VHH binders against q9yez8. Designs and how they scored, part 20

Target 1, 342 residues: q9yez8
Amino acid sequence: MVEARGGLDPRRLFKAYYSLSPPVEEPRDIAYREFAFQLFDGDVYVRHIGFDSMEELLSYMAREAPKNAYYSVARYSLPTARSMEEKGWLGSELMFDIDVDSLEGCGEVLGDSCLSRGYKQAVRLVEALYRDFGVPSTLYFTGNRGFHVLADCGWCRRLGREERREIARYFTLEGLRLELIIPRPGRRGVRPAPPSPDDPGLRGWIARAALERGVDLSAVHEAIEDLLDDVRVAIDVKVTQDISRLARIVGSLNGKAGLLVARLGLEGFHPGDWLSPFRGEVEFRASARLEESRILGRTVSLEPGRVYSMPAHIAVLLQLKGYGAVAGGEVVVRAAAGWRPL

## First folded at step 7 (VHH)

Design S3 (framework vhh_8cml_1)
Fold by ESMFold2-Fast, scan of step 7:
Structure S3 (fold): chain B 342 residues (1-342), chain A 124 residues (1-124)
Amino acid sequence: as target 1 above (342 residues)
Amino acid sequence: EVQLVESGGGLVQPGGSLRLSCAASGFTFSRYAMGWFRQAPGQEREFVALISWSGDYTDYSDSAKGRFTISRDNAKNTVYLQMNSLKPEDTGVYFCAAKRGYLLYYSPSEYDYWGQGTQVTVSS
């Protein structure tokens, strides 16, 4: 079903999705998590919400049909309390945020290629957390233009702000003293030994990046700027250092694109129809220019004032991003039992 | 009274084709999404294909994609399932189902009305 003229009412589409037993993942230790939602009515945020069960969470989302849905990376003894002092903090997962829009040439550009670049950085982060810190983590697509990596371990939960900041800086390479890791030949004494891919930490990551580029390990210093760029992860340090941060509920919709928050594997990420629960063929009236872009596996370009026939999930995304409005046709919601994007 | 009557089932050899029909009566057919489900001996009912109330959207199980085509004729109150390149594992009772609404419905539990089923056997 489609509302004509003023475009689709995204509230109705989200309501339809949440009413069809959506494949929402249960947050671990649900009763200790604070939930927060951005609602369509008044565009307000509601916080300090708690649930004792998955059934309560799903019922809430079916009733409210939120624009965005979040849960705390922190565990609290009283998650519904209004102040941090009253909540009783029990620890927080490590959270890392990779914003694709912060990557060179990707600001405000719609396109799958920029998502692929962000994904590669997120995979590298997951691998480095395991190799360098011994910490398993999970990778998520945020449903718009970003990736989250969450890690939960006994020692990780009780780390303070400064310790989390230091871990984040390890991946951004902020404050790196490179001469202590990869000394330049001829500075002091005999030529230093080249790095090995089996070396611990950053030294090993640089060696592996060099091998991938076909750079001789004994000549690493000649390509060091490119190699550092290969191993650097573009995370937001402020997010990682914040013990009270919110993560998106997996299987919920992102209000900026109408795409699913999805758990990802490490073998590849190919944006496509599977990231959207919306299907159908619609007429889209463009109000803004879009240069040829590959969006969810499809090539799209728009000229203002023109009407285009296109898949509903592309039209929903374009409308939410301000490129125009759906003018007619049918939009339906897919919610197969057991269907999950990843 | 609401009624869904399936027909077109039968015995066919592997690689063969069958066209199933489901004739609907007793409700406003054009306001209902339609689905085909099948049940093999000793198994639960599983999703095969669906078509929206308007006919604008169709979807299929992974095993049916590329081989089966669902269609509808709202003037005749009938939904069809064209089955090509049939395999022995397609053997089962095929059920037509109707759901009032404008969404896609994949779970048997969501449907309002069901036919009695038609047997499809794929065997040499």
Scores: ipSAE 0.000, ipTM 0.145, lowest interface PAE 20.2, mean pLDDT 84

Design S30 (framework vhh_8cml_1)
Fold by ESMFold2-Fast, scan of step 7:
Structure S30 (fold): chain B 342 residues (1-342), chain A 124 residues (1-124)
Amino acid sequence: as target 1 above (342 residues)
Amino acid sequence: EVQLVESGGGLVQPGGSLRLSCAASGFTFSRYAMGWFRQAPGQEREFVALISWSGEYTDYSDSAKGRFTISRDNAKNTVYLQMNSLKPEDTGVYFCAAKRGYLLYTSPSEYDYWGQGTQVTVSS
C-alpha cells in the first residue's frame, strides 16, 4: 500500500510491486543471458549482469526495484564479460519492435486506438513470420507505446546484421518495387494474372487484404496504397539488425508508463487496468492540458490547475508522462493469487 | 501550397559535372520517396534516379549508373542529383518528383508532385 499524501514517488511504487513476488516470465536459457537494469537513483544503467536461476533474478529485482529491466536476445557463454568477443556469442533471437508513434495520426499522442492499431500490426508480423519463414514467435506489449515480437529458431540464431536488416525490410516494404510483384494492367498490352490469397509472400498478403476491403483482385493496382498500408508492419529496422539488443523482462514495469510488460495472445488486445498492478482512486492535480483521450479503457481530459478523481493506474501513467502529479488518495498493489494480465 | 523547385541546371561540355538540387515545401518531405526524371525535346519523361524516404535505398537507370548519385537532406527538405561524366545524350529538362510512402516507382505516372524542371545542356 502506497500513500499519495505528499506526492507519489514512482520508486516506492515499483518497490511495492517487486516485493510481492511479481509474475515475471523466466527468460529461456537464463544462465546464458546478459541482464541490464535502469535504476531510479540517478538513472544509472547497470549491465553485464548474469543469473544462474530464476530465483536469483527475482531476488535481485525485489532488492533493487529497477525503473526498467532487460535481458539480451543474444545467448552468451560468458554473459557477464564486458566485450562481445569475451562474451562468446552463441546466437540471437530475431527481435522486432513495432513503433506505434510511426503510425499515421498517432505521433506522440496518448490513446488506446493507436495501441490497438500497433497490436494489429504485431499480430500480422507473427502470422507472416510463421507463414513466410516457418518461424513461430511470441508477442509482447512493452508496457508503454509499443510491441515486441521475438522469434527463436536454430537457423535464425546465427544470422548476421545485414540478414536481419533484410528480414526487417521485407516487413516495412521500404524500397519495394511493386511492378515486380503486382504488374500494372495494360503495360505493353499484357494482362497480368491477378494475385491469389494462396500466393506466397507479399502477393498473397495483398490479395487477402484486397478481399477484406472488398477490392476485386483484378483491380488491386487501383487500391494498392491502402492495401500495402494494410500489410506493412511499422517495425524499427535498427532494433532488428542489432544482434546485441535487449528485450524487456515480461512482468516487469516500464518506467515511462508504470505498466506491465505483458505477453499477448493473437485474439485481441483491449488496454485496461489489467496492464497495471496498481489499484485505487486518487486525486490527480493536472499541470498540462490533455484533449479528450481514451486511455486504458477510460476517457480522460485535463486542464492545467484542476484536480481530478481517477483510477491509480491512470494517474501513475499521467504523472510519469508529465501531465501532473498524484495529490491525494491511496494506491494499493494487487498481487492476488490467480491474478493474470490477459 | 505544395512546391518542388529545381536548381543547378546549365550548359556544360561533355565530360563535365553538374549538381542539381530540388527544394520541397508544403508536404512532409521525410515521408516521400523522391525521383529525378528527364525529358528530351519531342520525347516522354524517362526515369533517371530515385531515393527512398529514409535515404537508405537508391536506384538508377542503366544510363545513370556509375555516373550519377542521388542523395537527400531531410532536415533541409532537399534532394540532390550529382551528375558526373556528362554526355550529349544527357541533355534535357530535369524534373524532381515526390511519391508519398515507402514504395519505389520508376514510372512518371505514379508520382504525386512534380517540379517545373531545370534545363541541362551538354554540348561542345
Scores: ipSAE 0.012, ipTM 0.474, lowest interface PAE 8.3, mean pLDDT 86

Design S31 (framework vhh_8cml_1)
Fold by ESMFold2-Fast, scan of step 7:
Structure S31 (fold): chain B 342 residues (1-342), chain A 124 residues (1-124)
Amino acid sequence: as target 1 above (342 residues)
Amino acid sequence: EVQLVESGGGLVQPGGSLRLSCAASGFTFSRYAMGWFRQAPGQEREFVALISWSDDYTDYSDSAKGRFTISRDNAKNTVYLQMNSLKPEDTGVYFCAAKRGYLLYTSPSEYDYWGQGTQVTVSS
């Protein structure tokens, strides 16, 4: 329970959450992972931290109550060493980052519809990794405005930066030589065969997208831009190629929104209060205008200077985003309520 | 309206360097692949270099590879072409071009928007 007393200190909220020993997903081979945290004091990042057990990690988070919490997708023989050479790299999971803000119309606007668009791309990525590369992967909500997909496979953990970049380009379609996949009629001196939904790789994905749109397979070139938009995944290639990248700890809070990092299924994603540990009804004093928006299943609009009664999880998010501050009421903090992934 | 404005051209001696800039406005620059093309007197427009919308992929013509570097600054809506070890054969009007989306093309006919060009002259 955290009392507002004319304002909420996010540090107090995060401390209250971590003091409950909330469920946190254990990173595989924890003793070989580098941990990093952004602390509330001066927004300082602390790195080169290691833990021999989940008990040590949970104790650290309860004591420090970090603003953001991360672990390396890489495994290292000496994760606490300061230099990369001394760490002894043992391989890295494949990591893909989908930033909702990169999607058209989704910039700095809050809203559930943009999260749903990002989720659909993340699901496609998981499906394509398995179908085209034989690689199973796990989907995560980052606790703010994005999705991570992580894949840990024996052969893929040893891939270098260039191989990881080429895998990423397969999904972004960057560098695609379209004429080699969907040739124009007559260009090759032979009439090219149209793509089939049973074709491997990109040809199959384009054919399936065409069938979904009602486009004749022999006429895919006429709709090719729309079809490629349907199959493309908006990932950040620089994240995927970086063998030393950090992933967010599942069950930790994201300091930008106060929402949980959550493991997701592929059957659907419905933003709601289950993504927040904060409950209660509070008074929120708006300092900025917010156009009518659907946020965590609630319709919200704000005018500067007005005081609104609203659920604590919405108020905390809005305060962290700079729309105002909680002015009264009490926040109840719960470790397990609503954290379960879909 | 859409504008692509090239600058940085000029007269230079063989072996010299020039940095071309292309300032873009009127469209969402970060959603476009950018290319540099050149046209010598009496010739067709030919591909020089391209860069993907995300800065993750670059490609160069055989004549440009190892001498030219393409880069972009999405915050400034600008694409650049650093040209080193210039040769008389590099003389021509250099055009900035934009292609919507993530696809990369070396054919001029595939590009959506074009600048007016900037003259590069390499002579003794």
Scores: ipSAE 0.000, ipTM 0.351, lowest interface PAE 10.6, mean pLDDT 86

Design S32 (framework vhh_8cml_1)
Fold by ESMFold2-Fast, scan of step 7:
Structure S32 (fold): chain B 342 residues (1-342), chain A 124 residues (1-124)
Amino acid sequence: as target 1 above (342 residues)
Amino acid sequence: EVQLVESGGGLVQPGGSLRLSCAASGFTFSRYAMGWFRQAPGQEREFVALISWTGDYTDYSDSAKGRFTISRDNAKNTVYLQMNSLKPEDTGVYFCAAKRGYLLYTSPSEYDYWGQGTQVTVSS
């Protein structure tokens, strides 16, 4: 049929989404949070912004249609002040960042298997925070290639950088002395008791990982490196120890992929069109090769110079990643597309 | 000058069918996406179906999927809504709406032009 005028402008797509007053999750204690945005104009970052209400935040986002939108995990008495000393720090949520890019074999283009691997690590982290520290937490997809876990604990809000670093190292296993957790067999055939899935801390996690792999609990030493990899969480320790970090606004778009920042449950994560406000079928003109990949429930491969018919949310993602541009068709923009709590 | 005129509404029994028409005039119909919206007694206006300016893409509300079909005839400046397996819950005033451009919206607030509506009543 007749092609549309040519390439979709990502700025226009984001503006269309934010103009619909989309459901955005209200940050707790909004008036005490610093907000920051990356704008499409010159990729400028604007910081030290405050809002007294959700109405003000939504109005700002509808007007500016930002490429990326953030709020501080910290609470401040003066969130709009320019320096940390002037802001009046009141405490910060615990923040954990799992970057799918850091996982072995996972690249820049979203692959469903890599997202699933990152999700499993994030779920393990949420469970371990609750089981080992008594701290409830919430899991979020960042809208591109990562997961955030945030924990708002009244007693832990005022933990300093060193305490936060120690918590992070517990999950990365940095500095672990394995012999204290899974003792080596003693001389002359004396064997330590094997770990049990009901054991506290790392012993219980190692035992559960062993059972999942089909490894006999009495033989955990035979697979110990793989078991440690199964229980390790690939978080960025520098993010967790930093009390001034920014989290992404839930329900906003991620400028690198055009996908929603979404709150997730613990029972499963199946990447698909529900992660995008964009629907429809469009013509995509490829300018780069993409080897066969499973992306948001679809198998995609691209040859330079060819035109493909594909779902709009896939085409937008591929355009933002530099694989080509939308050349025709129409995009449906929906306000409430996929982050809604269960 | 700009007008959207709905027709084809009426009283029908549950399980019945109706075909709504919307005749457009005063604008370049082939450059506008078209949507159908409905408003039940005591409720807000809600999305039912849309069709792109070329007719190449259609979308439906969850309640309309599998039962309703939207189509258009650019030569006649008309958009249609074929409604099958009608239920009492489908009762309401059905509005035709037009939106310029290639971006398609399910929100009533984004549409440029609106018809006056046609009554659909599903009752025994």
Scores: ipSAE 0.000, ipTM 0.337, lowest interface PAE 15.8, mean pLDDT 85

Design S33 (framework vhh_8cml_1)
Fold by ESMFold2-Fast, scan of step 7:
Parts: sequence; C-alpha cells; structure tokens
Structure S33 (fold): chain B 342 residues (1-342), chain A 124 residues (1-124)
Amino acid sequence: as target 1 above (342 residues)
Amino acid sequence: EVQLVESGGGLVQPGGSLRLSCAASGFTFSRYAMGWFRQAPGQEREFVALISWKGDYTDYSDSAKGRFTISRDNAKNTVYLQMNSLKPEDTGVYFCAAKRGYLLYTSPSEYDYWGQGTQVTVSS
C-alpha cells in the first residue's frame, strides 16, 4: 500500500510496483539491446545501458523505479558504446507508432473511444504488414495514448532509413498516385477493370473497404476519398525511418498516465482497470475542469476545488495529467496481469 | 472449454497417403495460426507444417516439403494435413496445435493449445 499525504508521489507508486517483481517481457537478444530510462530524480534520461540477462534488467528496474523504460529496436554488438559508429549496428526491427492524439477529434480528449479508434488502426497495420509484405508483427499499447507495432524479420532487419521511410509512406498513403492504383474511367466509355478484394496491396484494401461500405466495386473511383480514409494508417513516419528508435519495455509503467505497456491481441481492446496495477478507493481533489468523459471504463467529470471519491487507477492517471491530486486514502499495488488480451 | 481433436491416422504402407483432420472448439479459430507436429518413440516433438489464421501462408519442414499439404476451413473450424508418398520415417503421433494471432512459430513451446494426437504408422 501507498498512503496519500497531500498528493501521491508517483515515484513511490512506481517503486511499490517494481518492488513486486512484476512480469516484464524479455526483449529478444537482450545482451545486444541498448536500454534507456527516464528517472524521477532530476527528470533525466539515462542511455547507453546494457544487460547480460533478464535478472540484471529486473534488478535495475526494482532499484531505480524509472518513470519510463525503453529498449532499442536495434541490435548492437556494443550497445553500451556512446556513439552510433562505436555501437556496431546489427539491424533493427521495423517499428510503427500510432499516436491517438493525431486522430481527428481526439486531440487531448481522454475518452476510451479514441483509444478504440487507435487500436483499430493498429490492427489494420498488423494485417496489412502480413498480407502485403509477408511480415508477422506484434501489437502493444504504450501505456498512455498510443500503440506500437513491431516486426522482426530477417530481410527487414538490415533495411536502411530510406527503405523504412517508403514502407511507412505506403501505410500513410503519402505521395499516392491514385491513377496508378485505381485508374479513373476514360471519358470515351473505356472502363479500367475494377479492383477485387483478392488484389494485392492497396488495390485489394480499397476493394475490401468498398464492400464494407456497400460501394459497388465498379464505382470505387466515385467514393475514393472516403475509401482511402478507411485504409490509411496514422503512423509517425519519422519513428519508422529511425533505425535507432526505442520501444517501451512490456510490463513497465508509462510515466504520463501510470498505465502498463501491454502486449495486445487482434480480437479486441477494452480499456479498463486491467491496464493499471493500482487499486483502492481514494479521495481526489480536482484543480481543473474535466467535461464528462469515459476513462478506463468509468464515467468521470471534474469541477475545480471539489473532492471526489474514485478508484485509485483513475485518480493516479488524472493526477499525472494535471487534473488534481490524491488527497486521502490508500493505494494497493498489485502485479501486472500478464501479456495476453482478455 | 478448449478442444482440439485429431482424426484420420492409421496404418499405411510406404508410398501411401493419409489425410489428418483436427476439429477445433472453444476458441475463435479464425484468430489462430495452426500447426502440425509429430513425435516418434523416444524423441522430442518436431515441426511438420503450419498455416496462418487466414490460410494465406503455409510453411513446411524440409522432410514434409513437396509431400504434405496443410489447409484449413474456417467455416468448419478444422485444419487438415494431406500426407502423400509416406515413408517409414513419417511414423509417429501427429499433434495439431493452435497459436493465437499472426505470429508463426516452428517451436512447440510457442503454441497455446494442443490436441491429444493421432497415431500414424508407415510399415510394410
């Protein structure tokens, strides 16, 4: 338990969690990965850290209780070297970042519906990577307002920045020349063949989106803008092209929301208390207004100056996002539920 | 309750054929990759074939390539293994296995659910 004394200290909450030896997913080839942490003390980033075993990583996290915890998608022969030249790059997983805040109408809204929309885009990305590139991938929630998709394939590990950029642009549809994919009908009555759901690549995606909307495949060109919006994936191209990018450690906490980095399946995503190790009922003193919002399966609204009784996992999130502070009660900290979707 | 039930095993002469079936229940079959593994007496389970959740990708062990074909029917929650040109070395207990999601593994340790197995004996 952690008791509130005029606001919870997030460091004490995180330390309580990591002291329970929670399940943390072992990064593959751990000895070749660079680790980085943002610490509560001084709010500093520590980089160029290496571990020879999972036990060393877990010991470090239990001792330091980091605000944020990361590992490199790259493998390096010398991960603790300070320069990229000295690290000896051995290849990087493909990494895709879906930021919920970039979705239309989601901005800074804390609503569960925006997380669901981001999840659906991440699922489409996983499906498209496999269908169009033959590449299996893993999906995870970043513990705040985003999703990562990682793919570790033999041929793709050695791709350079430009090739990674082109893969990312395929999914964002940047620079798309529609006339090469879905040719417009000739004004003289000549019609190009309509796309089929079995067509490879973007053409097949557009055909499937058309069928889902009830659009005749022969009329795809008339509904093309709406169909493209159904197939685009809102990824950050700069993340995908960066061979030195850091992914979040699965089972660690995200310092912005106090939620778990969690591996997800493709069957669905329902935000709830399972995303947090924090339990109990606490008193929360609001210092900012929050319009009625559904957060982790609960309806919440706040007026400045009022004290509310609420579940600890919601109170911790709201405090970290600047809506107020926990004013009383006790927080029970429990180990993570594991990596499998419910 | 999750169940995988294999059928179609039996005794066959070298050069013969068998078709194995694996009926799945208790989980969303269309969201799982499926694999076939075999175990000979006194040996560890070894990979034979796999198929992706949508059936659009298949892979085989070197010994199975060109002789065996894996397929699935998501409407019937069933995965199949068509075995042709059978050899005495193919003798063993054949298991079907299910792995949640898109990831395709040849290691038995990665699979979530397993059947009880069906015996295949290739002898003269």
Scores: ipSAE 0.000, ipTM 0.113, lowest interface PAE 21.8, mean pLDDT 83

Design S34 (framework vhh_8cml_1)
Fold by ESMFold2-Fast, scan of step 7:
Structure S34 (fold): chain B 342 residues (1-342), chain A 124 residues (1-124)
Amino acid sequence: as target 1 above (342 residues)
Amino acid sequence: EVQLVESGGGLVQPGGSLRLSCAASGFTFSRYAMGWFRQAPGQEREFVALISYSGDYTDYSDSAKGRFTISRDNAKNTVYLQMNSLKPEDTGVYFCAAKRGYLLYTSPSEYDYWGQGTQVTVSS
């Protein structure tokens, strides 16, 4: 029997959640997807797993209680084969990964402010994919410090690595030749046409960013550095170019924070208790300092050696991130009706 | 031998009150979370209320919130369910259940030990 004196056992927490018929979203075309899991036992990744139904997937997760759960953005004719050749690749969704830690001032910093900044970039990416490429996409919180955007379209499924990399570079602005998009006035006072909010591609995005800042469209070149920062999306190009990449199962837990992988809308994102299946009030013994931070809608600061009363979902997050351990109290695990939608 | 023995059930009119007791023996009561579940004829067992091993945390089903209060006395190895403002929909066999540990579950399948149940009938 494991007690909470030296911290909560994350495996027991995850097992409790997965045993309660959790609201896990069924991956589209489940029988063609490769599944992969990081297990608590041995801290190993198991891959080349297939399921014929949602019932089989849920049964597997209830039995194994994985630390992290993934499915391939690729579809395969034989997902359980070990080599790509034997798997029979049928195409892959476009995948974009926005890492909050890559944002200025957000590396190693906990806090809702950095998550909100990442969310705004993810929303912009979804909008730009539709506007510039005609591709609808879905937005997900990864359950820790990032966002995924997945796009499934007929023409994009069969794109190779290089084509996917170029799409990613469009959003990171890597290799941008700005003078071809927003030319500066010439030496003789030549005035190029200013960008319009209705212009296609980057020109339109720069114009819209200018209007949001109150920058005159005829003067965008004077504010161009700030405008490019407003338009740029901090995605990991290596993720997007990888046709065999894994996405996280929606409704599964992220082993780094104990938060749910959640499908998000575009109208707003407010981190809070709804991102966790864990409830209750617990005692948390801090082993590391945390400067005052807003975490899941709560203000938290920690001094080493002190014991704090706090909500279980925050304590679980802090323990998983190495700030201390739950020292007492009890955790309620909920997966039943009455939750806010994922 | 582990035993959970419920008492306090009976017939009551709508709007009435009942107090259920569950006496535990054969295990270290203070290390177990306790739950109350009920079952109407032809239905599955449903969650009513739970209390942590320390008594510091309680939770209730939506139908029980504001009307029922769960409590425990670790010195007497007993858990209680005070039921107020009873409704015909509350009719059923009420079961006491025990779950070892610090995790609290609303699912019947997670509980380690069960009582035999006590009948509660709300009828005029």
Scores: ipSAE 0.000, ipTM 0.378, lowest interface PAE 13.8, mean pLDDT 86

Design S35 (framework vhh_8cml_1)
Fold by ESMFold2-Fast, scan of step 7:
Structure S35 (fold): chain B 342 residues (1-342), chain A 124 residues (1-124)
Amino acid sequence: as target 1 above (342 residues)
Amino acid sequence: EVQLVESGGGLVQPGGSLRLSCAASGFTFSRYAMGWFRQAPGQEREFVALISFSGDYTDYSDSAKGRFTISRDNAKNTVYLQMNSLKPEDTGVYFCAAKRGYLLYTSPSEYDYWGQGTQVTVSS
């Protein structure tokens, strides 16, 4: 009898999940979308894939069990063509990417607190898109350490790269000229009105942030650094300006953490076992130190060489991130039941 | 020598019940997930039910849900399938199968060991 080589085979784990009628959501206008997958075999990325129906997509995923699964935010008349010219671009949704690792103090930090901070920025983005641009959007967790916001509107689909970059800069505050939004008092004899919470755009957001902090609207400049930090959204501008960008398929697994891509509501986000299709109790042999961290609602700390009993979904995540390997126990693979936004 | 021996099959009227047993020997039973599969004449083997090595987790095909119950006794190295409200469509050869490890599979090709099967006939 030969033993497993110090770990759980993630390919087999993903194969089991995709074989259990996974709750994968149909991308809108599926026949006009390009699909792309990263496969376990050779870590190959395959692109220019098209499907005429949801049944074809599910069949493909059950057969291939991809490490990562994506669809284009663009719609194309011929999504299977190899070049953009031949694809026949029909427009792209606005896409915003919030990478938790880019947040101050969150780079390389494995924990729920940083995910909560990223979620709060994503909610602000959704609210600002609706309030300032009149655009409804959808928020989702990417299954690892990020959030995506997608907005699909008639005028949004037709925007070019430069216009998308301008929208992104509105949220990052990159190149902000504050004097154009909140004029400095006394300049050219002007008596500037303080910002009001009912003002459109950035003025209104600054005023609301000031009121929340207990800052007088007439004294906004005295707290401007904190107020700007409160309204800024840490999105990746390069993602938003890219009309050919790929989004993750909702209900698919993220190969970096073994967690589900999940559609989220705006009332709260509490990481937990509901983000994983994996259950059970396992023995985990640590090969790296992990400082005490709150991960998916559990407190975890690891010392190299030690064996720990833990829930399977935590162990899968830790193995995929290089902290060790599952050494024994039982993993049950179940399709997640619905979505659990708080 | 690894062996899985099914028993409890037979002829039963529609609406009747049968209890299948699968006795395992030659391997560490308590480290294997167990599944029940069936094969009707001229068809491929199809999944019926599975149980994890601990017995804490079970899953069923849509046709078996609410009618069949899988269970195991690790002290006796035996897995069971209690079949209630039997239908003519349940007719077939029933196989037990063993899969080493922590993952649960509904695909016959993933299983390590197989019994020879026991005939279940539901007919008037």
Scores: ipSAE 0.000, ipTM 0.126, lowest interface PAE 23.7, mean pLDDT 85

Design S36 (framework vhh_8cml_1)
Fold by ESMFold2-Fast, scan of step 7:
Structure S36 (fold): chain B 342 residues (1-342), chain A 124 residues (1-124)
Amino acid sequence: as target 1 above (342 residues)
Amino acid sequence: EVQLVESGGGLVQPGGSLRLSCAASGFTFSRYAMGWFRQAPGQEREFVALISWSGDYTEYSDSAKGRFTISRDNAKNTVYLQMNSLKPEDTGVYFCAAKRGYLLYTSPSEYDYWGQGTQVTVSS
């Protein structure tokens, strides 16, 4: 549907997608949420926007075709007010941000393996929130290189910045005094009990990680750094402590990669074309080198100046990340496969 | 390649102040917890202060609490120790040390890298 011979305009692709009235997850209590959008014209952010219904939100997105679309994790009495004081804060969902680029060996590296590592940490976070705090949560792919976990509960909505910070630290393990959780056997005549997989909190997580590695529970100290790496979650504490943070609208596109913000299950995550509404085979002219990488289930490598035939969803991602530009072919735009409204 | 270089030590009067700096190179500084330790002649290295890899968590020895402040600048690969209300008992060689990861340790034996130390002398 979108002719790319003279170059591909991402604005036209996003416009084509939103014109299909794609399925978008309705934010709970929509009338109490602040919305924000980054527009293609001048990369301008527009904020303090409110909607009374899904129809209003969908109409706005179809008209504006934003580069990025967000809603507040906070609920406000007056979401369109310009200051926090005037908005009338009613509480915020717990928000956790896992940035794949923050994982060791994944900074600035394109590849599915790093996304899979981030997903594994996000699943662990969802499980730990439920097991240790009794809080159900939902897992989302941000449409580029990250995962969000959102939790909405009556008591947690009203937590302040400091309480949110301490919850985040529980998962990052920053500040942990290990000797208070897993005491070393060293006291004269005293041997502390080893951790059990049924123990609450970190002790239980360490025990389960040990069993998975084949480490004796009585010998966890021998592998303690690896076991803690297995249970740690690399979240951004600054995001979690911020009661005014914005989450991405599920079913919208991420302007950095052209991929869908997607709600995920806990049974697996396999990056692929299902994360993109863009289809077809196109000609891509590379302007930067990319070492062999597995991207959305495909092996890709680029040399500057060379023209490649490739799937449209990969070409769009590479263009948005600055590796070159689509030089020919047609992009077919369709509704997201696999995403469904709740 | 890995280096920790302390600076800012010197001679001060009781009640005076000093700011120690430790410049790190050869490793990913933002992935390491940093500690300050001191050693007087004939004594073991003792813990003074530590700061987590992000800078969000700090701990102090009982003797340092309320008088010393540890901080870090990850963009400059540097950790600092601001020392106020110095006492003769604070005299010693001050070492900075790096421990890979998010865990915090007060035991010298847990640390991966060490500087050569900077002398702090508090006397009349």
Scores: ipSAE 0.005, ipTM 0.435, lowest interface PAE 9.8, mean pLDDT 87

